# Ledger of designs, part 34: VHH binders against MCM-like protein MJ0961

Target 1, 362 residues: MCM-like protein MJ0961, of Methanocaldococcus jannaschii (q58371r317to678)
Amino acid sequence: RNEELIETLNELGRKKNIIDILSNYLISQIKGYELVKKAIFLQQIKGAFKFLPDGTPLRRDSHILLITDPGIGKSTMLRRIARLFPQNAYASVTTATGGGLTAIVTREATEIGDGWVVKPGVFVRANEGTACIDELTVDKNVMKYILEAMESQTIHVNKGGINVKLPARCAVLAACNPKRGRFDRNLTVIEQIDIPAPLLSRFDLIFPLMDKPNRKSDEEIAEHILNTHIETATKDYKILGAIDIDGITVDEKLLKYYIIYARSCAYIEENQDLYLGEFDETKLIMPYLTDKAKKMIKKYYLEMRKLGEGDNPIPITARQLEAIIRIAEMHAKARLSDKVEDVDAEVAISIIDDCLKQVAYD
Key: E = the ipSAE of ESMFold2; O = the ipSAE of OpenDDE; V2 = 0.75 times the mean of E and O plus 0.25 times the DockQ between their complexes.

## First folded at step 20 (VHH; framework vhh_lunsekimig_d3)

Design Q6 (from M2 with L103P; at its last look DockQ between E and O 0.01; V2 from the best seeds 0.00; counts 0 for: pae E 20.9 > 2, placed apart)
Fold by ESMFold2, look of step 20:
Structure Q6 (fold): chain B 362 residues (1-362), chain A 121 residues (1-121)
Amino acid sequence: as target 1 above (362 residues)
Amino acid sequence: EVQLVESGGGVVQPGGSLRLSCAASGFTFSDYTLYWYRQAAGIERELIASIDTGGDTNYVDSVKGRFTISRDNSENTMYLQMNSLRAEDTGLYYCATDYYDFPTGSEYDYWGQGTLVTVSS
């Protein structure tokens, strides 16, 4: 029954460590990288619905870039996320065309005769979901299509008598290797990123994932070897085994229900009636940013901007401020809260701070 | 046209065995991961097993040790050997592929019609 499911989901949301547990469960094929896993999990929860007074939607998705050594398992992670929901989609730039990422118009026979048919690309298929883009840096010409899709959140088709705008409001989870195929320990992370600044700036979170240079255990060595073979060999989807959380059995099905329950804010009592009728996302009640959380985020932003003015630059921009707010919203929703509290701000700040420190020279 | 056709279902006693087949056509079979799903009455389809291009297999806990997935790329056919069958294994069994028909990007648009397995008596 729906009632039993709702009770279970609410009980899960009350567990203090639920987000850590579920993020590790979602991406169980990779050991370590807890903040990266949390960021990817929160990306699936999405930020708050926000609109301008004229009804124009504001971006609620955060974009993540993974820059990895071979064998870390990036393609497996991307495929895992792409298959999580019907509205998620996958493309490898190696095999993609500009039309394959956006849209193709062709003539095909239909039941009513020959006609122009729009075949949606990855960004259109991923509308309201996540577009998983593998091997981002393989083709510089394809990067322009990716940038345009991320900028406009629409795909314009004006071909073959068809003049339409297709929605492409999606999160992007992208992956690539460093310039030389593998991280060089003698170079900074920034020196090894082969992505033009305009595109790079569209990613809220940039994570370098390196082989562990001084592995301490046989398990870590075995994990590296296995990840290398997985990346080079497969386009596979793996079934998640169930786990137990305080007497609740969590499998892939329950995980999916939890993500949707959190994403939709259906756990907020005031939203229940909105889902019964004609759905209007502009009327949804979202978790509100508490004064404590707002002050914490503002303090971090101002401190980091001030440091960027001095000799020890840690640059932070308005896009990063907006990303911190979105991630805090995601975290509040992921724990089924009607408030974005200081704990949510703390996690959002830690994720952004980790990205900045790893990409910077310090 | 991509086609997946299941066969080998039937009625079997508890503890018995069946071998399901999934014949594939319309795509390069050896390049794709193959899947078995099952659907019991009143329950949504569940993924129960997979086999990748290199032959590596995965199983849901309820069938581990009892079911074996395999593939024969020369015959474009995937198999599911089901041993020690239980009444709870009764259902309609589907094969699927992670076939990627760019630009649509749907890896699960292609399904068979299913083959019925009944464990009774």
Scores: ipSAE 0.000, ipTM 0.122, lowest interface PAE 20.9, mean pLDDT 78
Fold by OpenDDE, look of step 20:
Structure Q6 (fold): chain B 362 residues (1-362), chain A 121 residues (1-121)
Amino acid sequence: as target 1 above (362 residues)
Amino acid sequence: EVQLVESGGGVVQPGGSLRLSCAASGFTFSDYTLYWYRQAAGIERELIASIDTGGDTNYVDSVKGRFTISRDNSENTMYLQMNSLRAEDTGLYYCATDYYDFPTGSEYDYWGQGTLVTVSS
């Protein structure tokens, strides 16, 4: 059974535009935003396990920030992703305390008396998954915790006599509104982000999603919403409908399997439940960066850095370079490749470039 | 510079009440969670109450139902209403905040000098 599944997954991975198809399918509740969906899909696959010479693991997670006008459905996206895997978690900053995001220390009755118990917050719960953080800018007080989690991939709890460091190796998918609630066309995107620079810089991808009236797009969105509502009247709206890809029926379950399989780089131990996501990291096949891909990425980075020296600085730093590498790795994994090739680099560059342009020019 | 100044401590009989105040300055008061700590003689300082930016409060069990933490953002002042005081509540009470400087990414813990609360018959 597992062999058949793997064969099916491998077959899917060979299909043209499989990443586009699956990413769209992943968030089919919302029409459009293909690039965002693609990025989120890749985020779920995660990058390669890599270690520094000293044994320090490199971050393999890409962090995504959605800055959206109201009504775009950012919460829907976040919730969808939060429900995708057990390791994914959702929180709204409006309702979450700092502790809720990180860890809460509470006193509970224990066998030996009243003891302190640490309850994992969203970042801890999302270890090896994705933390979906909604309404990020609502409370500035919690941003430090988010920053810590994103930077160190750990949560440190020092409260009530408890001093513990909890793993929080998660990707962050965060959403917020512009500073004034809606985007102002007279302002740059960066001016409209109410996120401190240190935290903002931790995001690999920043997507400003502006509600721009467009007749064609609006019609498509309207049609989609209407159809969705019609379907929900007759069907369980909680279940993602299946799609057909060249004779292969892909449902939500298969999608999940594919993501997990891709995450493992086509390594699955026999008789393991793919949903558990427990893999021996030492056995995982990770894509390696080819010289061609490396050259392409390097070229882009240098060009962008050069552009930043002028009057219109595009804020590309070494962090963005790392982000490109991660995304390229994710893309390679997504197509079930053990190599990061030029096609992967191209896509990664394209995504980053698009984000940068949107942030810099709008 | 972040400053926290506690006041309102004193001597009170068991069952009595005190109201502590913490005047804050040097930071955007409304953006930070504030804490009350206390330290009894020979005992380690303990967190007893907190109030976050949303006004949510937390208490240790020993003070639940007796103490109330509140904040006035307009006055940059935090309060601790202490009712039904017990001898065990005797100690130095501290106001604290974990200030985070976002531009630098630095976190600082700030404490006041404390105010002494003595509950004795």
Scores: ipSAE 0.000, ipTM 0.245, lowest interface PAE 11.7, mean pLDDT 82
ESMFold2 (binder alone), look of step 20: mean pLDDT 79; pTM 0.780

## First folded at step 21 (VHH; framework vhh_lunsekimig_d3)

Design R1 (from Q2 with D61K S106T Y110S; at its last look DockQ between E and O 0.61; V2 from the best seeds 0.00; counts 0 for: pae E 4.1 > 2, grease 24.6 > 24.2)
Fold by OpenDDE, look of step 21:
Structure R1 (fold): chain B 362 residues (1-362), chain A 121 residues (1-121)
Amino acid sequence: as target 1 above (362 residues)
Amino acid sequence: EVQLVESGGGVVQPGGSLRLSCAASGFTFSDYTLYWYRQAAGIERELIASIDTYGDTNYVKSVKGRFTISRDNSENTMYLQMNSLRAEDTGLYYCATDYYDFLTGTEYDSWGQGTLVTVSS
């Protein structure tokens, strides 16, 4: 049974445009936004496990920010991702508190006196998963907690005699509205983001999603919504309908298996035994970055640095370089490759470049 | 500056009811757990009820089922509904919070001045 599954997954990985197909299928509730869906899909795959010589793990998670006009369906996307895996979690800033996002330490009355209790927040609960944060800009007071979680990938608790670090190694998928509630076409995107620069800089990808009336697109969206409603009314739509990919029936379950299969690099022979047994991430073989991919990424980074020597709204730093590497790794894993090649670098560069251009110039 | 101001204390007969209020200012009210303490004459101050940022409540055994702690984040006010009051409930009731200043990395405990509850025939 496991052998058959692995064979099926490997076969899927060899299909043309498999990443595009699966990413669209992942968020089928929303029509369009293929690039965003692709990025989110890659985010779920996660980057490579890497360690510093001292054994410290490097961040493999990519953080995504969606800045959207009303009605785009950002909450639907976030909720979909939050339900994808048990390690994923959803929170809205409208209802969340700082402690609710990170951890709460409270005193409780016990039979032996006052005791301290630690309750994990969204970031701790989402360890090794994805924290989906909705309505990010509604309350600026909670942003500092998000920043802390994103920076350290741990939540430090020092209260009531409790001094512990809780793991919070999670990817962040956040969404918010523009500053005025809707995008102003006369302003740059960056001028319409009400997020402090330190927090903004922690996101690998920033997607401004504007509602642009277009007859053709609107018709397609309308048709999609209507069909979804019709189907929902007649069927228990708790489960995404299966799709056929060249004779392979892909349902939600198989999609999840594929993501985990790619994430763990179980398609590499040496990793198969580890995947089926006790999972030790330190022993996993990850795709290696080829010289050609390195050269391509380096070239792009240097060019971007040179262009950014002026007053850029978003400074180009080594963080962007790391982001490109992570996305390239994710892409390689997503296509079940044992190496990061120029095609992966190209896709990563394209995504980053597109985001930067949109944020800086649109 | 963090301020907590209790009100609603008074004299009540056994079996009666009383509602205490705690008005809070000087911190982000919704982000922190709030507590009710009481101190009877000759007895050490004791924690009797708490409500955390999730809205979860905890009670000491002696008041469980009789007292209800609640909070209104929109009004920065915490409440303690006390029913079926007993003589042993007599004491000074304090509102408290323990908050962490994220900017300074410092933890603070803050207390109100207290409100007196007297249960007597």
Scores: ipSAE 0.184, ipTM 0.679, lowest interface PAE 1.4, mean pLDDT 87
Fold by ESMFold2, look of step 21:
Structure R1 (fold): chain B 362 residues (1-362), chain A 121 residues (1-121)
Amino acid sequence: as target 1 above (362 residues)
Amino acid sequence: EVQLVESGGGVVQPGGSLRLSCAASGFTFSDYTLYWYRQAAGIERELIASIDTYGDTNYVKSVKGRFTISRDNSENTMYLQMNSLRAEDTGLYYCATDYYDFLTGTEYDSWGQGTLVTVSS
C-alpha cells in the first residue's frame, strides 16, 4: 500500500520534465508564465533544513511577489495555493488588520469570570506553510505588521497574564496590481510598483504578469467567465482534473503526496528511520551542493555584483545569493535528488535572472 | 481621543426587547475588539458579550441565545439586540474596547458612560 505509493512517487521523480509538468498542473488558472509557475511550485517544496550552532532553524522559504494586471486569475490562484495544505493561509490586505495578520488578544466570558484569549493571525496559522497575501499595496497601515512578521518569524504576546511566543515561520506568496491599476507599456516595471522599499526587499522573487496583447478567442473568454461563475456558485473552487504522465494518473491528491515526499526528503533512505522514531529535523540528510553547482552560483553572483555597482533599481545583496541556493535546493528536492547539481543551479539562476531583467533592466 | 457613546436604553416589560447602540470615534474601529458590559446596583461590572475583529462572538451563559452582538465597521457602530428580557437584565450597560499592539506592547482601554436598561412590569 505505502510501498506502491512510494514506487509511483519515485517513478514520477525520474521523469526528466516532471517539474515543468507538475508546476503547470498546479497553477492551471494562469496561462503561460512557465518560469513563474515553476517558482511557485518550488516554493511549496521548500529549501533544505539548516540550523545555527545553537539549534535554531534558519529560513528555508523563498518569498514571491506577483504584480499583475486585473483578470489574469491571481486571487483564484492564491486561494488555491492557500487551500493546498492545512498550514497554508490566505488574507487580503484590504480587509486585514494588524491583529488579523499576527494575533489578537480578546477577553471572553468563562465559567468563573472573564479571561484573556489569544487568537492566531494569518502568519501564525501559516507557520511551516505559505501565507498567501492578496492586494498587498491597498492599505499602508498593515504593511508594518507584514514586514515585522517576515523579519521576526515569531509573534510575542504579553498581556493579561498571557506570555507566549507564537511561531510564524512561513513562505509568503503575495500579489498586487500595478500602481495605476494596470501596467502601462510606456513605463518601466519598477516605476509601477507601489510597495515601500523595506518591504519590497524582503521578496526574493518579483514577477510582473501582464495581460498580453494576444487576442483571445470568444470561446476562450466565454469558458473562463463560465468557470469563474461555476466556482463562485459552489462556494469552493473545483478540484484539479486528473492528468496522465506516461501511464500514471496524477490527481490533486497524488500531487500533494509528491510535494510532501519531496519537502520532507523522505525519498532519501537514511531519513526514513527518523520519521519512525523520535523526530529530530536537525538529523535529516539534505541534498548537498556539488562543487560544480557551487562554482556556477558563485560566478553568477559575482557577475551581478559587478553590474550592480552602478545605480540599479534593485540592489544586489547576499540575500540574492542565499535565494539562488535555496531555489537550487528546492529544484533538487523536487526531482527527488540527493545532490544539488549544475542543472539545479542553472534553473535557480534562470529564475533569479528573469526577475532581475524584468524589474531592473526594463 | 477615544470616545464611546451608548444609546437605546429604556424601560421595558419582561419578555420585551431592546436594541442598544455604541457609537465610536477617535480610533480605527475595525482594529479593535468590542465589548458589552452590564452593572446592576451594588454589583461589579460584568462582561456579557464580545465581538472581535474576525466577527467572532462570545456571550456569558445568562444571555446566550437571547442577546446578539454585532458591529457595522462602515458606521463605526456596535449593537446589542436584547430579546426575551428578564428582571435580572436590569442595569447600566457599557460598551468598551481594548487594543494591543504586539510590535510595541502598548495597549489602550476605553469605556462608555453607560445606558440604563430597566426591566419591570
Scores: ipSAE 0.261, ipTM 0.706, lowest interface PAE 4.1, mean pLDDT 82
ESMFold2 (binder alone), look of step 21: mean pLDDT 78; pTM 0.771

Design R2 (from Q2 with S30R D61K Y110H; at its last look DockQ between E and O 0.74; V2 from the best seeds 0.00; counts 0 for: pae E 2.6 > 2)
Fold by OpenDDE, look of step 21:
Structure R2 (fold): chain B 362 residues (1-362), chain A 121 residues (1-121)
Amino acid sequence: as target 1 above (362 residues)
Amino acid sequence: EVQLVESGGGVVQPGGSLRLSCAASGFTFRDYTLYWYRQAAGIERELIASIDTYGDTNYVKSVKGRFTISRDNSENTMYLQMNSLRAEDTGLYYCATDYYDFLTGSEYDHWGQGTLVTVSS
């Protein structure tokens, strides 16, 4: 059974536009927004396991921020991702507390006296998964906790004699509304983001999603919604049903297997034995960055740095370079490649460039 | 400044009921665990109930099934519903919070002035 599955997964990985197809299928509930879906799909694949010489792991997670007009379905996207894997979690800032996001330490009455109890919050629960944070800008007071979690990838608890670091290595998928509730076309996107610069800078990708009336798009959206309602009423979930990719039936289960297969790089022969059992992630072989991809990324970074020599609201820093590398790695893994090639670099650059243009220039 | 103000104490007969309130100010109420303590004459202060930020509650064995702790984050108020009161429940009841600044790692214990509960025939 496992051999057949692996064969099927490998075959899928060889299909043209497989990433586009699977990313769209991942969030089928919403029509359109292909680039966002692609980014989210790649986020679920995660980057390569890399370690510094001292054994410290490098961040492999990409953080995504969605800034959306009302009605676009951001919450639907976040909830879909939160339900995808047990390691994924959902929280809304409207109902979340700082401790709820990170961890709480409380005293409890016991028969032998007062005891301290540590309870994990969303970021700890989402370790090795994705934390989906909705309505990010509703309460600015909780942003500091999010920032801390994103920076250290750990939650430090020092209370009641308890001094522990809890792992919180998670990707963040966050969503919020523009500052005025809707995008104003007369203002830049940056002016409409009510997020402190330190937190904003932690996101690899920022997607402003504006509701632009378009007859064709509106018609498609309407049709999609109506069909979804019809299917729901008839209990015929065709929209969420399996899809056929060149003779291969892909359902949610197979999609999940594919993501895990790609994430673990189990398509590499040396990793197959590790994938079937308890594996040491430090021993996993990851796709290597080719010289061609390296050159391409370097060139782009230098060009961007040169363009940003002025007071840019979003400074281009080494963090952006790392973001490009991560996305390129994700893309390589997503197509089940043992190397990061120019095609992966190109896609990564394209995504980041698109985000930067939208945020900085529109 | 963090302030906790208890109210609702009084004299009640055995088997009676009281509802205590704790009005809180000066901190983000929803982010912190809240506690009820009591101190009987000649006895050390005792933790009797807690409600954390998740809404989970904990009780000392002696009050389980009789007391209910709750919180209203919209009103910055914590409550203690006390039913089936006993003579041994007599004491000064304190509201408390262990304020923890996550960014600095600083801990601060805050207490109210207390409200007296007397259970007597």
Scores: ipSAE 0.233, ipTM 0.691, lowest interface PAE 1.5, mean pLDDT 87
Fold by ESMFold2, look of step 21:
Structure R2 (fold): chain B 362 residues (1-362), chain A 121 residues (1-121)
Amino acid sequence: as target 1 above (362 residues)
Amino acid sequence: EVQLVESGGGVVQPGGSLRLSCAASGFTFRDYTLYWYRQAAGIERELIASIDTYGDTNYVKSVKGRFTISRDNSENTMYLQMNSLRAEDTGLYYCATDYYDFLTGSEYDHWGQGTLVTVSS
């Protein structure tokens, strides 16, 4: 029943640790990396729809870059997210072309003649979803097309009498290896990023994932892998791919419903009438910044700007301020709140601060 | 400097097979959509097969199921495997390419000189 589903979703949203639980469930095939899992989960929730007075939409997606040592499972993370929704898409730069990422215009034969056909690329197919881009740094010529797609959010085709604009408003989840294939402990993270500054600046969150020797962590990973194989083989255990949260069974289907429910802000009663009529996203009611949240974010921004005037190598900019606000919005939506409160701001600030610290400070 | 060189044409009996090749040089092959065109005497050339940068193929009805287009980006070569040949398949076969640069809006295309295929009893 639809009403029972909504009651279940609302009950999940009231749980204080729901975001940690669902983010771990979303990327259940990899043990560890809890911060990365949370950021990716929030990316799927998306920020609030907002517009400037002149009608210009404000950016609501946050872009994530994973810089990893080999073998930690970055491709698994990207493919899981790409599978999550039909409007998520995956590409590896190793096999991609500029046209394959954006759009291909080809001439195709038919029974009655020839015609020009526009075939959407990954960024167009991921419109309103997430573009998962693997091996970002393996082809520097392809990076130019990625930058264009991220910056313009529209792919303009003007060929053979065709003049169309293909929307490409998507979040980007990208992954690459360090310049030398593995992290070098003697260098800062920023020194090991083989990405031109214009493209790098488009990413709000940069996560270095290092393969550090850790016998305890390796043992935990090995135990997880072994237990998964045992459970699959014996069939005596719970249904694989489901978890229990205080008596509620959560499987992939319920997770998808939860994300859509949060993303759409359908949990806000005033929005429910919009989904019954002709939909207009400009009229959606979004979580609003409380005074506490606004003050907390402003204080952090001003304090970090002051630090940037000194010896700090990476000052916070207006882009990072906007990213903090978006992440706080994502967090409020993820817990089904109509308010962006100080707890949401705290999480957003901690994520950004941690990323700045890891990238700039050894 | 930019070159497309077709080969593999010849005379074959009805029902026979030929494999055409198109060797490319002087441009970034993997970025281009590739085509085979056919021109019979006194007729405008027609598009018969295409293969895009991701390997998706398209064929005109008269050759679908009999011809197979393929590409090898590591060798910069496109192929046309032609099976169950018919008299109406006789003609000059051209390989061709095009590319649209979304960054500049420029169009680039290239054509080969053609290779003759004759199907006769």
Scores: ipSAE 0.429, ipTM 0.797, lowest interface PAE 2.6, mean pLDDT 82
ESMFold2 (binder alone), look of step 21: mean pLDDT 79; pTM 0.786

